VH-VL binders against Arf-GAP with Rho-GAP domain, ANK repeat and PH domain-containing protein 1 (ARAP1). Designs and how they scored, part 27

Target 1, 186 residues: Arf-GAP with Rho-GAP domain, ANK repeat and PH domain-containing protein 1 (ARAP1), of Homo sapiens (Human) (q96p48r954to1139)
Amino acid sequence: ASMGDTLSEQQLGDSDIPVIVYRCVDYITQCGLTSEGIYRKCGQTSKTQRLLESLRQDARSVHLKEGEQHVDDVSSALKRFLRDLPDGLFTRAQRLTWLEASEIEDEEEKVSRYRELLVRLPPVNRATVKALISHLYCVQCFSDTNQMNVHNLAIVFGPTLFQTDGQDYKAGRVVEDLINHYVVVF
Short names: E, the ipSAE of ESMFold2; O, the ipSAE of OpenDDE; V2, 0.75 times the mean of E and O plus 0.25 times the DockQ between their complexes.

## First folded at step 20 (VH-VL; framework fv_gevokizumab)

Design c4 (from b4 with light chain S53N; at its last look DockQ between E and O 0.79; V2 from the best seeds 0.00; counts 0 for: pae E 3.3 > 2)
Fold by ESMFold2, look of step 20:
Formats: structure tokens, C-alpha cells, sequence
Structure c4 (fold): chain C 186 residues (1-186), chain A 120 residues (1-120), chain B 107 residues (1-107)
């Protein structure tokens, strides 16, 4: 496989979540939740690249080993995978609609709109968003230790998921809203 | 066909350095994702992982032995070497080398083993 | 360090018997468990990787199962060539560790 394979072209697990996403999320959940600056810190460029290449080639064969793979290399591989998706996690078709939804002032209506938009996503994308936001909710639960509260995670994942250069505050707001309203949205 | 073979001194005196060589065929350490490890088995005991090295020269050591171990490779000769300094009778064992993949982690091909005895 | 315990060091069985060998990890290893066979005078052989995947060329009478901390190797119909010592191995977390071994003797 090359860089830019679509989400639906990935090896999938039982819940329609790409194995590459599951491998990274599971590893960080098991040994990265207390790591200071998780997701904000960068891994080593060469190790991150090698890991991502292996995951894209055959994610089912990749088994991350605590002590051999650094959590920052794994987090960086996941972020690069998501950033490089040709259609993006939220799809090009829905991108602007998601960003506009973040500007709804009435909180109850905004949450209702997010639920509607989630139903419209392709099944693999929807399952992946749910798994990722669920994971980020868990990460912020450890924010006293890892220093990554909802706002910090939104700064990282807004640009990553909406594939921007970091100048679009709406992307961060979508991520922040989804984490803050995790229980009622999902 | 993948084959590995260990060679070593057979006998070594206490306090000296034990040097082992793994010679292999059917794969190369120039190949992405390839690694070779060393495992030992003292008489009547279980297996103990010692060290492994990958195609890119990344090296990993058993922490309980790390200060005494040095692993290295010679890719052009298809060889991996292990040195163990300051040996004692506790280092008497059969020593195996084995192939492993970087992200698979299991040892899928093993050598026959070579006995090393530490005695005066 | 993750300790791997094979509580049975030796067992005897007859050709045709179903044999089960157990392995317990001191903490969850999330199926990162392998089984090896060591026969007298022969190289160690990988049988099962990632708890339940049969290595190529290994007879189908061998199977592995388990998750979390508890794993088993099963030989559904024991053959004469299965006389050997069997080791479990975790490769989840450094340092990688092996069980003490279970010697299978033919009655």
C-alpha cells in the first residue's frame, strides 16, 4: 500500500475500525495515558515513518511491543495516518458542514446536529470517529498527569482530522465539542 | 531455506569474555524488518532471552545482563555476534540464535544451539 | 517483568490422547503469547504465535487458545513425534520471558 490509501481500503477489525487505528489507540491506552504531552510531543521522524510504513503494508501483522516502540512514535504514526487520508476522516463532502455546525450557539441544537452528521458518515468513518473520540475522552481523564486536557487535544486533532495548517479554529472546536459531549453524542 | 548456526569456544574460564557467532543463510540483515536474537538455556532450566539486533542496528538487551552484553552484526558476512563479559559458572548454558521480525516479535527460526561451559 | 508460569513441569500421555498444556502470565499480555517445541537433539520450533495462529508446516492437531493472562496449547490426538518440551513465551513487553517448560512424555 502507498500513502494516501482511503479509510475504507484499510484492513478492518470486528467493529469496522481500521486495524491501523486500533493498534495505535490500543497501545497508547495500555501504556501512554500517563505520558506527559502525549499526542502533543513528536516521535522520531525515521522511527515514525518506518512504523507507519509497516502499518500501511499489513497492520494485522504489526504487534507493538512495550519497550521497543516509543509511545510518541506510535502517536505520531496515528496522527500522520489520519492527516494523510485522501478524503479525510470527516470526508471532503461533509467537511464544511461539520465546521459550520461548530458555530451553532444553542448547545442542545449543536449536539443534535453532530448526531445527525455522524449518521451521514460512511460506516467505517463513523466507527473510527467514535473510537478516536472515545480514546481522547480517556486521554483527557488523565490530564492531571499527562497535561493533555480537552483544549490541548483539540489543538492537536483539529488540524489533523480536518487536514488544515492549524489556522482554522472551527476544526479544533468540533473536536473539543465531541469530547466534551461524548456521552450524549455517541 | 532459512538456517542459523551458532559457534563458540565450548569452554571458557571464569572472569573471561565469552564470544559467540551466529552464521545464517536464507535471509539478510540488510532486509527491512529483519532481526536476530540470542537465547540461552542453562542445563535443566528454561529459556532466557539475552539480546537482539535489527537490520538498522537497533539493539535490545535483557536488563538483568545489560552491562555484560554486547551484540553486533556483520551484514556482509551474514553474521551476528554476542559477547558476554566477566563470565561465571551461572553462564554455562546452551546458546541459541534465532530470527525474529521487527514488529512480529516471535522467534520463527532457531539454530541448533552451542554448549558453552564456564569452568576453571 | 512479566512472569510466565507453566504450573505442570512434566506430564505423561499415550498416543491418541488429547493433551492440554497451560501457561499463565503475571499480568495481561493481550494475546502476545507464543508456543515453542523443543525436542531432544533438534532445534527449537515455533508452533503457535499470537496465542492461536498455527505456524506454517505445523500439524493441525496443535492449537492454541486464551486471552489476558491464561493460555493453553492443545494437542488433539497425541503422536509419537510429539514427545518434547513445550515453552510459552510472551513478547508483549520487554524483557521478553518464557515459561519454565512442560515436558511431555509418552507413556
Amino acid sequence: as target 1 above (186 residues)
Amino acid sequence: QVQLQESGPGLVKPSQTLSLTCSFSGFSLSTYGVGVGWIRQPSGKGLEWLAHIYWDDDKYYNPSLKSRLTISKDTSKNQVSLKITSVTAADTAVYFCAHRGWLTGYFDYWGQGTLVTVSS
Amino acid sequence: DIQMTQSTSSLSASVGDRVTITCRASQSIRSSLNWYQQKPGKAVKLLIYYASNLESGVPSRFSGSGSGTDYTLTISSLQQEDFATYFCHQDYRLPYTFGQGTKLEIK
Scores: ipSAE 0.373, ipTM 0.771, lowest interface PAE 3.3, mean pLDDT 90
Fold by OpenDDE, look of step 20:
Structure c4 (fold): chain C 186 residues (1-186), chain A 120 residues (1-120), chain B 107 residues (1-107)
Amino acid sequence: as target 1 above (186 residues)
Amino acid sequence: QVQLQESGPGLVKPSQTLSLTCSFSGFSLSTYGVGVGWIRQPSGKGLEWLAHIYWDDDKYYNPSLKSRLTISKDTSKNQVSLKITSVTAADTAVYFCAHRGWLTGYFDYWGQGTLVTVSS
Amino acid sequence: DIQMTQSTSSLSASVGDRVTITCRASQSIRSSLNWYQQKPGKAVKLLIYYASNLESGVPSRFSGSGSGTDYTLTISSLQQEDFATYFCHQDYRLPYTFGQGTKLEIK
């Protein structure tokens, strides 16, 4: 896969999750859960760039090493990958419907709506969203250590996943809702 | 064919600086993903990783020796150098350089090593 | 640091024997384990990488297995040229560390 390729054109694992996403999430899970400001802090530009390029070229051949790859470089690579998806993780076609769902006041109705929207996603996108939200749920479990609660993660990933400039607060709310309701939504 | 060859002073006095050079052929440190590392082996003991350097001049050191180690490269000469300051008898060892891939992580090609003895 | 411990420092065997050398890590290294062969006056040779992958040009009588903390190098039928020192190496976490080595000697 190369830069600009769709999510489904990536090297995929057995669960339809792109290997590039798996590699990053796996490494962060192992090395970064207790890292202060994980996903909020930026990595070094050059290291993030070469990692991302390698992952895009052949994610299966990339072996991340504890202490050699900084967790912030890996997290930055993952965020950039997700941000640069041509159709976005939630697809361009469904973007607005996701944002609108966040405005539903009734929690049960909102959860139901998110479930419906997930079904509308392509299989790879749906699998990737589930994997990412599951991971973020895990990250926030260590918020006392890493200082990244659900709200902070939503601030970071809202703009990333919906490819916004951060002006639309609904993007963060979608991510926040998905993390908070992970067990019942997925 | 990949080849590496270490060169050093053979004998160094305590407190002096040990300078080692790795000359290689069959690959270039201008190539993306290419790295070269140093490993040493005291007599009768196991191997110890010292440092490695990549094509983009990214450097990594063994934390236990970091303060005394300096690794550098001369891409035009196909050489990697290692300096160890304030040497003691504990630094007596055979020193190896080896090719390393950034993505792979293992040392796939080694030199034959050069013995360095620290003695007054 | 991750400590690498090989089951034995020396082993005597005869040509044709099946030889097994084990390596244990002080913590899980997730198959980031490599095996090397060392002979006097020769360059160290990579045999196995990532626990079970045979390096190109290495005879098929060599094999690697294991996961987590425990790994094994196996020589199915020992040849005369296989008498050497073998050591394991983890590249899972910095600093990268090696086993103490196992010298395989002729019985």
Scores: ipSAE 0.640, ipTM 0.877, lowest interface PAE 0.9, mean pLDDT 95
ESMFold2 (binder alone), look of step 20: mean pLDDT 92; pTM 0.936

Design c5 (from b4 with heavy chain V34M; at its last look DockQ between E and O 0.79; V2 from the best seeds 0.00; counts 0 for: pae E 3.9 > 2)
Fold by OpenDDE, look of step 21:
Structure c5 (fold): chain C 186 residues (1-186), chain A 120 residues (1-120), chain B 107 residues (1-107)
Amino acid sequence: as target 1 above (186 residues)
Amino acid sequence: QVQLQESGPGLVKPSQTLSLTCSFSGFSLSTYGMGVGWIRQPSGKGLEWLAHIYWDDDKYYNPSLKSRLTISKDTSKNQVSLKITSVTAADTAVYFCAHRGWLTGYFDYWGQGTLVTVSS
Amino acid sequence: DIQMTQSTSSLSASVGDRVTITCRASQSIRSSLNWYQQKPGKAVKLLIYYASSLESGVPSRFSGSGSGTDYTLTISSLQQEDFATYFCHQDYRLPYTFGQGTKLEIK
């Protein structure tokens, strides 16, 4: 795999989740859930780059070692990977519809709309979104320790997943909604 | 083919610094993913990981010995060095250097080891 | 630290025997387990990595299995050259640790 490849072009594991995503999420779940500022703190640039390049080259051969790979490097690699997706995680075609859904005032209607939009995603994208949001839901459960509540995670992942560079607050809202309504949306 | 060879002083007095050198061939520490580690074995005991270093000068130490360990590399000479300060009788062991890949985690090629005795 | 405990420190066997050496981790190491062979005066040799992967050049009579905390090295038919000390090694978490070793001796 090379930079700029779509999710479907990645090495895929079980349940259509890219191995690169699984490796990172799995490691952070094991080692980073209670890490203060997880996903907010930046890893060391050279380490993050090294890891990301290796994951992109052959994610299946990458074996992360607790205590050797810093969680912030792994989280930074994951964020960068997601940010650099050519169409974004929610696809270029559906990007605006997701953002618009966040403006729905009725919560039940909003949840229903998100369900509809998820069905429109390619299978790999849908599986990845579910895995990521599930993970983030888990991360925020430890917010008393890691200081990353739903809102803080949304601030980080909104721009990352929608490639907005922080210019559109609706991106964060989508992520926040998906985390808050994870149980009923997925 | 990969080969490693340890060299050391053989005998060191207590409180002195032990200097070890690993000379290797068949690979280069200028190559991405390459690493070299040190492992020791006291007589009749198991193996103990000490430290390892990678091509990009990334270093890792056993926490129990970190304050006394210094690992370094000379890429041009294909050598890795380990220094252990303030040695005691507990540091008497056979010292091995071994090749290690960055993401593999195992030591796939080992030297034959060099015995170091700490004695007055 | 993760403690690695091998089932026996010493084992006697005869040529042709099926030999099994077990290694237990104090916590799950998720198959990040390697097996090494040590002979006096020779370099330590890697036999198995990632719990069950046979290193290149190692005879097929060697095999590894296990998951979680429990792992096994098996020699299907012991050869004369197999009498040695065997170590398990975890590379799941720093510091990396080894078992105490199992010396395989001639009965």
Scores: ipSAE 0.832, ipTM 0.914, lowest interface PAE 0.6, mean pLDDT 96
Fold by ESMFold2, look of step 20:
Structure c5 (fold): chain C 186 residues (1-186), chain A 120 residues (1-120), chain B 107 residues (1-107)
Amino acid sequence: as target 1 above (186 residues)
Amino acid sequence: QVQLQESGPGLVKPSQTLSLTCSFSGFSLSTYGMGVGWIRQPSGKGLEWLAHIYWDDDKYYNPSLKSRLTISKDTSKNQVSLKITSVTAADTAVYFCAHRGWLTGYFDYWGQGTLVTVSS
Amino acid sequence: DIQMTQSTSSLSASVGDRVTITCRASQSIRSSLNWYQQKPGKAVKLLIYYASSLESGVPSRFSGSGSGTDYTLTISSLQQEDFATYFCHQDYRLPYTFGQGTKLEIK
């Protein structure tokens, strides 16, 4: 089977989550939660590229082995996959609306708005956001060891998920809000 | 058709270096994702993974033996070599080489094995 | 290191019998479990990978099952040619490890 670049073109696992996302998230959950600077550190460029190429070719055939794949290479492959999505995880159509929602001052209103925006996403995108935010919530639970609190993760994933150069603090605010309100939003 | 064959000295003296060669056909280590590993079996015992090497020259060693092992490849000759330094009687075994794919991990094609005895 | 235990070292059975061989890992290996067959004087042969996937060219009487720590190889109707030693192998975490083997003898 040939794989394309969009989420809908990926091999899907349970609950419409792309296998490439599941493989990376599962590996980081198993081996990477206590790794200092996880997601902030860059993996080796050539190893990251080779991992990503194999995952795009046939994610179901890829089985990450503890001791062979470095967690920073896997985390970098996941970030690059998300950044390279043609329409982005939150879609270009909804991008501005998500960013505007982050400026709502009333927390209950903001959370309600995020819930509304989530139901508007395509099913695969919505399932992927839930899986990714759930994972990042787990990562920040280990922040005393890995040094990646909610704010640090938001700085990394804001630009990655909204496909910006890191100049728009609203993208980071969305990610931070989703992690902080994970229980009530999802 | 994938084929692998081990060659080695048969008998080696204690404290010497054991050198093994795996010659193979039906694949090349110039091909993306190809790898070769070494597994041994002491007489009447189970199998023990020793080392493996991939097409991109990444190498992995069993930690219990890591200071004594060196794996290398000669892509142009379709060969992979294993050296074990400072051998003892505990290194007496049948030695196998086998193909493995990167990111798949299992050993799908094996050689016949070669017996190496460590004795003076 | 992940220890792989095959509780039965030797097993006798008759042609036509259904045979099961069990393998237990000391911790979850998440279905990264392979089965190999070793016959005297022959190369080791891969039978099953990823716990339940049948290798090409292996007879359909062989099957694998299990998850987590507990895995089983089944031969649904034993044939004369199935006299061999069977090893399980985890490829989840370095160092990769094998069970001690189960020798299957035909009565």
Scores: ipSAE 0.571, ipTM 0.839, lowest interface PAE 2.0, mean pLDDT 91
ESMFold2 (binder alone), look of step 20: mean pLDDT 92; pTM 0.937
OpenDDE, look of step 20: ipSAE 0.827; ipTM 0.915
ESMFold2, look of step 21: ipSAE 0.339; ipTM 0.753
ESMFold2 (binder alone), look of step 21: mean pLDDT 92; pTM 0.932

## First folded at step 21 (VH-VL; framework fv_gevokizumab)

Design d2 (from c5 with heavy chain L103M; at its last look DockQ between E and O 0.82; V2 from the best seeds 0.00; counts 0 for: pae E 4.1 > 2)
Fold by OpenDDE, look of step 21:
Structure d2 (fold): chain C 186 residues (1-186), chain A 120 residues (1-120), chain B 107 residues (1-107)
Amino acid sequence: as target 1 above (186 residues)
Amino acid sequence: QVQLQESGPGLVKPSQTLSLTCSFSGFSLSTYGMGVGWIRQPSGKGLEWLAHIYWDDDKYYNPSLKSRLTISKDTSKNQVSLKITSVTAADTAVYFCAHRGWMTGYFDYWGQGTLVTVSS
Amino acid sequence: DIQMTQSTSSLSASVGDRVTITCRASQSIRSSLNWYQQKPGKAVKLLIYYASSLESGVPSRFSGSGSGTDYTLTISSLQQEDFATYFCHQDYRLPYTFGQGTKLEIK
């Protein structure tokens, strides 16, 4: 895999989740759930770059070692990977519809809309979104320790997943909604 | 093929600094992913990981010995050095250097080891 | 630190025997387990990595299995050259640690 490849072009593991995503999420789940500022703190640039390049080259051959890879480097690699997706995680075609869904005032209607939109995603994208949101839901469960509540995670991942550079607050809202309603949306 | 060879003083007095050198061939520490580690083995005992270094000068130490260990590399000479300060009898062991790839935890090629005895 | 414990420190066997050496980790190491062979005067040799992957050039009579905390090295039919000391090694977490070794001797 090279930079600029779509999710479907990545090495895929079980359940259609890219191995690169699984490796990062798995490691952070093991080592980073209680890390203060997880996903907010930036890793060391050179380490993050090294890891990301290796994962993109052959994710299946990458074995992250606790105590050798810093969680912030891994989280930064994951964010960068997601940010650099050509169509974004929610696809270019569906990007605006997701953002619009966040403006629905009725919570039940909003949840229903998100369910509909998930069905429209390619299988790999849908699986990845589910895995990521599930992970983030887990991360926020430790917010008393890691200081990353739903809102803080949404601030980080909104721009990352929708490639908005922080210019559209709706991106964060989508992420926040998906985390808050994870159980009923997925 | 990959080959590694350890060299050391053989005998060191207590409180002195032990200097070890690993000379290797078949790979270069200018190559991405390459690393070299040090492992020691006291007589009749198991192996103990000491430290390893990668091509980009990334270094890792055993926490139990970190304060006494210094690992370095000379890429131009294909050598990796290990220094152990304030040695005691507990540091008497056969010292091995071994090749280690980045993101692979195993040591795939080893030297034959060099015996170092700490004695007055 | 993760402690690695091998089932026996010494094992006697005959040529042709099936030999099994076990290694237990103090916690799950998720298959980040390697096996090495050590002979006097020779370089330590990697046999198995990632619990069950056979290193290139290693005879097929060697195999590794296990998961979680428990792992096994198996020699299906012991050869004369296999009498040596065998070590397990975890590379799951720093500091990396080794078992105490199992010396395989001639019965």
Scores: ipSAE 0.843, ipTM 0.918, lowest interface PAE 0.6, mean pLDDT 96
Fold by ESMFold2, look of step 21:
Structure d2 (fold): chain C 186 residues (1-186), chain A 120 residues (1-120), chain B 107 residues (1-107)
Amino acid sequence: as target 1 above (186 residues)
Amino acid sequence: QVQLQESGPGLVKPSQTLSLTCSFSGFSLSTYGMGVGWIRQPSGKGLEWLAHIYWDDDKYYNPSLKSRLTISKDTSKNQVSLKITSVTAADTAVYFCAHRGWMTGYFDYWGQGTLVTVSS
Amino acid sequence: DIQMTQSTSSLSASVGDRVTITCRASQSIRSSLNWYQQKPGKAVKLLIYYASSLESGVPSRFSGSGSGTDYTLTISSLQQEDFATYFCHQDYRLPYTFGQGTKLEIK
């Protein structure tokens, strides 16, 4: 796989989740939940690039090793993979619709709209959103230790997932809403 | 095609420094993702990982021996060296070097080993 | 540190037998488990990596299985050249560690 490959062009697991995403999420779940500033801190550029290149070439063959791979390098590789997706995780076609949904004032109506939008995503995108939000929910459960509450994660992942050139409060709000309502939405 | 061979002093006296060299062919440490590690086996015992080094000079040591170990490479000579300071009889073993790919984790090609005896 | 335990230090078997060798990790290693073969005076040989993947050039009578903490190496029909010592090895978490070995001897 080359840089910028679509989600469906990735090696996929049983549940249509790209192996790249699974490898990174799994490693951070095992080794990184108590790491201060996880996802906010940047890894080393060269190590992040090497990891991402190996994952793109053959993700199934990559086995992350506790003690060799720094969690910030792994988290940076995941963020870079998501940011570099050609059509984005939420797709260009759906991007504005997702951002507009975040502006709905009635919370129950907003949650219902997110469920509708999730059904409309391609299967790989939907599975990946669920896996990622589930993971971020776990990360914020350790916020007393890692200093990454829902708001902090939303600041990081809003621009990453919606591929904006700066902070977009609507993009962050979508991510925050999905984490806060994880059980009901998923 | 990948081959590794260890060379060492055979006999070392207690408190001295043990120096080992791994010479290899079929790959280069100028190549992305290549690594070489050292594993030892005391007589009649199991295998113990000591250290490994990658093409980008990143190095890892067994914590139980870390203060005594130094690994280094000479890419132009296709060699990796290991030094163990302040040796005792417990360091008597067969010493192996082995190839290890970055991220793969296993040692896929091994040398034949060299016996090092620490004796008074 | 992750301890790797091979509960059997020695096994006796005859040519043609099916042999299993077991390995237990002190915590989950998520299939980051390799098997090596060692014969006296020879280089150690990788047989199986990532619990069940057969290394190139290794006979198909060798297979690996397991997950989590429990792993097994199987030789489906033992050959004369298979009498050796077999080590498991975890490569998930530093320091990487090996089982103590299981010596497979002729009966």
Scores: ipSAE 0.314, ipTM 0.744, lowest interface PAE 4.1, mean pLDDT 90
ESMFold2 (binder alone), look of step 21: mean pLDDT 92; pTM 0.937

Design d3 (from c5 with heavy chain T104H; at its last look DockQ between E and O 0.77; V2 from the best seeds 0.00; counts 0 for: pae E 2.6 > 2)
Fold by ESMFold2, look of step 21:
Structure d3 (fold): chain C 186 residues (1-186), chain A 120 residues (1-120), chain B 107 residues (1-107)
Amino acid sequence: as target 1 above (186 residues)
Amino acid sequence: QVQLQESGPGLVKPSQTLSLTCSFSGFSLSTYGMGVGWIRQPSGKGLEWLAHIYWDDDKYYNPSLKSRLTISKDTSKNQVSLKITSVTAADTAVYFCAHRGWLHGYFDYWGQGTLVTVSS
Amino acid sequence: DIQMTQSTSSLSASVGDRVTITCRASQSIRSSLNWYQQKPGKAVKLLIYYASSLESGVPSRFSGSGSGTDYTLTISSLQQEDFATYFCHQDYRLPYTFGQGTKLEIK
């Protein structure tokens, strides 16, 4: 995929998820769940950029190999891909509605609202959110080893997914809520 | 189109350093994503990966041999070299060089191999 | 290190036979498995990559299958030129390792 490609314009796999996302998530699931500070640490700038460029060019041709690609380079490439999406993972049109949902006080109502909002996302976006949050749920299951609990992941992924500079606490709250309520929401 | 050819000394005495050169055509190590690896095969035995190097000078070594191996490239000559120090009879083998792509895992083009015998 | 095991070191078959060669990894390699053909006096040839993808120029009688730890190479109708030794190779995790080889002999 080129600069400026939306999520739906990416190469898609059999699971209706962009191949670039699947490749990164799969690699980190297999090789990175016990890595201390996964997603919090930055990869090497040049290696991260080269990997991301290869994935954007032809994600299907990229096969990640343990020992050759460092997990922090892969995690950084995934984060940059998501941050650079022109319309964002949650879409520009629905961004504020997602952020407002995080302020609902009644837990049952909030969960119901997230489920409604997920249905409104384009199919590729919805599948990608589910895959990513499922992965982050798995990452926090290893938090005793990797030191990345739900709150830590939300701090990283809130700004990444809503494309902020960390200024909007609601973005982190959405991510935290989705991880905490994964089974019920998805 | 892609071709690789190994050259080596044929015979090396124990404790000496074995030097091998892979000369190739049909691709360049100035090209993004290109790599060359070394694999060896003792007579009647299986294949053993030794090392590989990529266009950006990233290098990877088999841990069982790492202290004795040095891989390097000369991009302008289209050559990759491997040195093995302190050789013994166990290093007697046919040595192959092969192309691999970065973010690949397989060796898609191989040389014919060169026999190296370690004997006194 | 991931050990690759080809339990059959040699097998005999006739032209026209369907032949299968097996390879087992000591742990899951997630379909990161390749098959090579080695003939005396010739360069080693890649046949199959990523468990089931056929390399360009390889006859369609060759196919690969499997996942996890268990993989097979199949030749659907053996030809005279298929007499060779076949190696599996994992490229999932360094150090990359090969099976010991299976020599296919014509009866």
Scores: ipSAE 0.471, ipTM 0.800, lowest interface PAE 2.6, mean pLDDT 90
Fold by OpenDDE, look of step 21:
Structure d3 (fold): chain C 186 residues (1-186), chain A 120 residues (1-120), chain B 107 residues (1-107)
Amino acid sequence: as target 1 above (186 residues)
Amino acid sequence: QVQLQESGPGLVKPSQTLSLTCSFSGFSLSTYGMGVGWIRQPSGKGLEWLAHIYWDDDKYYNPSLKSRLTISKDTSKNQVSLKITSVTAADTAVYFCAHRGWLHGYFDYWGQGTLVTVSS
Amino acid sequence: DIQMTQSTSSLSASVGDRVTITCRASQSIRSSLNWYQQKPGKAVKLLIYYASSLESGVPSRFSGSGSGTDYTLTISSLQQEDFATYFCHQDYRLPYTFGQGTKLEIK
């Protein structure tokens, strides 16, 4: 895998989840759930860069070591990877439809719409979204400790996943909705 | 081929500083991913990881000894140094340096070790 | 810290024997387990890494298995040059730790 490769071109593990995503999410789950400001705090640029390069070179050969890799470097690597996806996690084709779904006022209708949109995603994208949102749901369960509630996570991942510069608030809303309705959407 | 060789004083008095040097060939610490670690072995006992350093000068220490350990590198000489301050009899051991890569914690090449005895 | 325990400190065997050495971690190390061979006057040699991967140049009679907390080094047919001390090592979490070693002696 290299920079600019699509999500489906990545090394894939079980359930069509890219190994790079799995490695990062797994590490954060183990070491970062109670870390203050997880995903909000930036890692060291050089550490994040070399980690991301290693993961992109061969994610299967990368074994993150607890106590050696800082959680913020790993989380930054994951965010950067997701942000740099050429087609985005939700794909260019479906991006606007996701954002529009966030404007649905009726909650039941909105959930139904998100379910429909998930089915439209490529299998790898759908699996990755599910894994990521599941992870973020777990992260926010520790919000009393890590200070990352659903809203804070949405602020971070909205621009990341939809590749915006924070100018479109709907991106955060989508992420917020998916986390809040994780149980019924997925 | 990768080769490493430890050198040390052989004998050190208590409370003094132990200085060790690892000279290596077959790789460079200017190369991405390269690292060198130190491991020691008291007589008749198991191995104990002490510290390791990477090409980018990133350093890691065993927490139990961190306050007494200083690891450094001289890339131009292909050497890695380890200093242990305030030594006691408990620091008597064979000291090994070994090559490792970043993100794989195994040591794939070892030196033959150098015995250091702490005695008055 | 993760404690590594090798159940046997010494083991006697004969050439041609199948030998197994076990190593247990105090917690799951998720296959981040390596095996080394140590002989007097020789450099320590890496045999197995990541629980079951054979290091280049190591004879195929050596193999590693295990997961979670329990791991095994196997020598399918012991050779004269295999009499040595064997150490397990975890690189799952800092500080990295080693087993106390198993000395394989000639019967």
Scores: ipSAE 0.346, ipTM 0.785, lowest interface PAE 1.7, mean pLDDT 94
ESMFold2 (binder alone), look of step 21: mean pLDDT 92; pTM 0.937

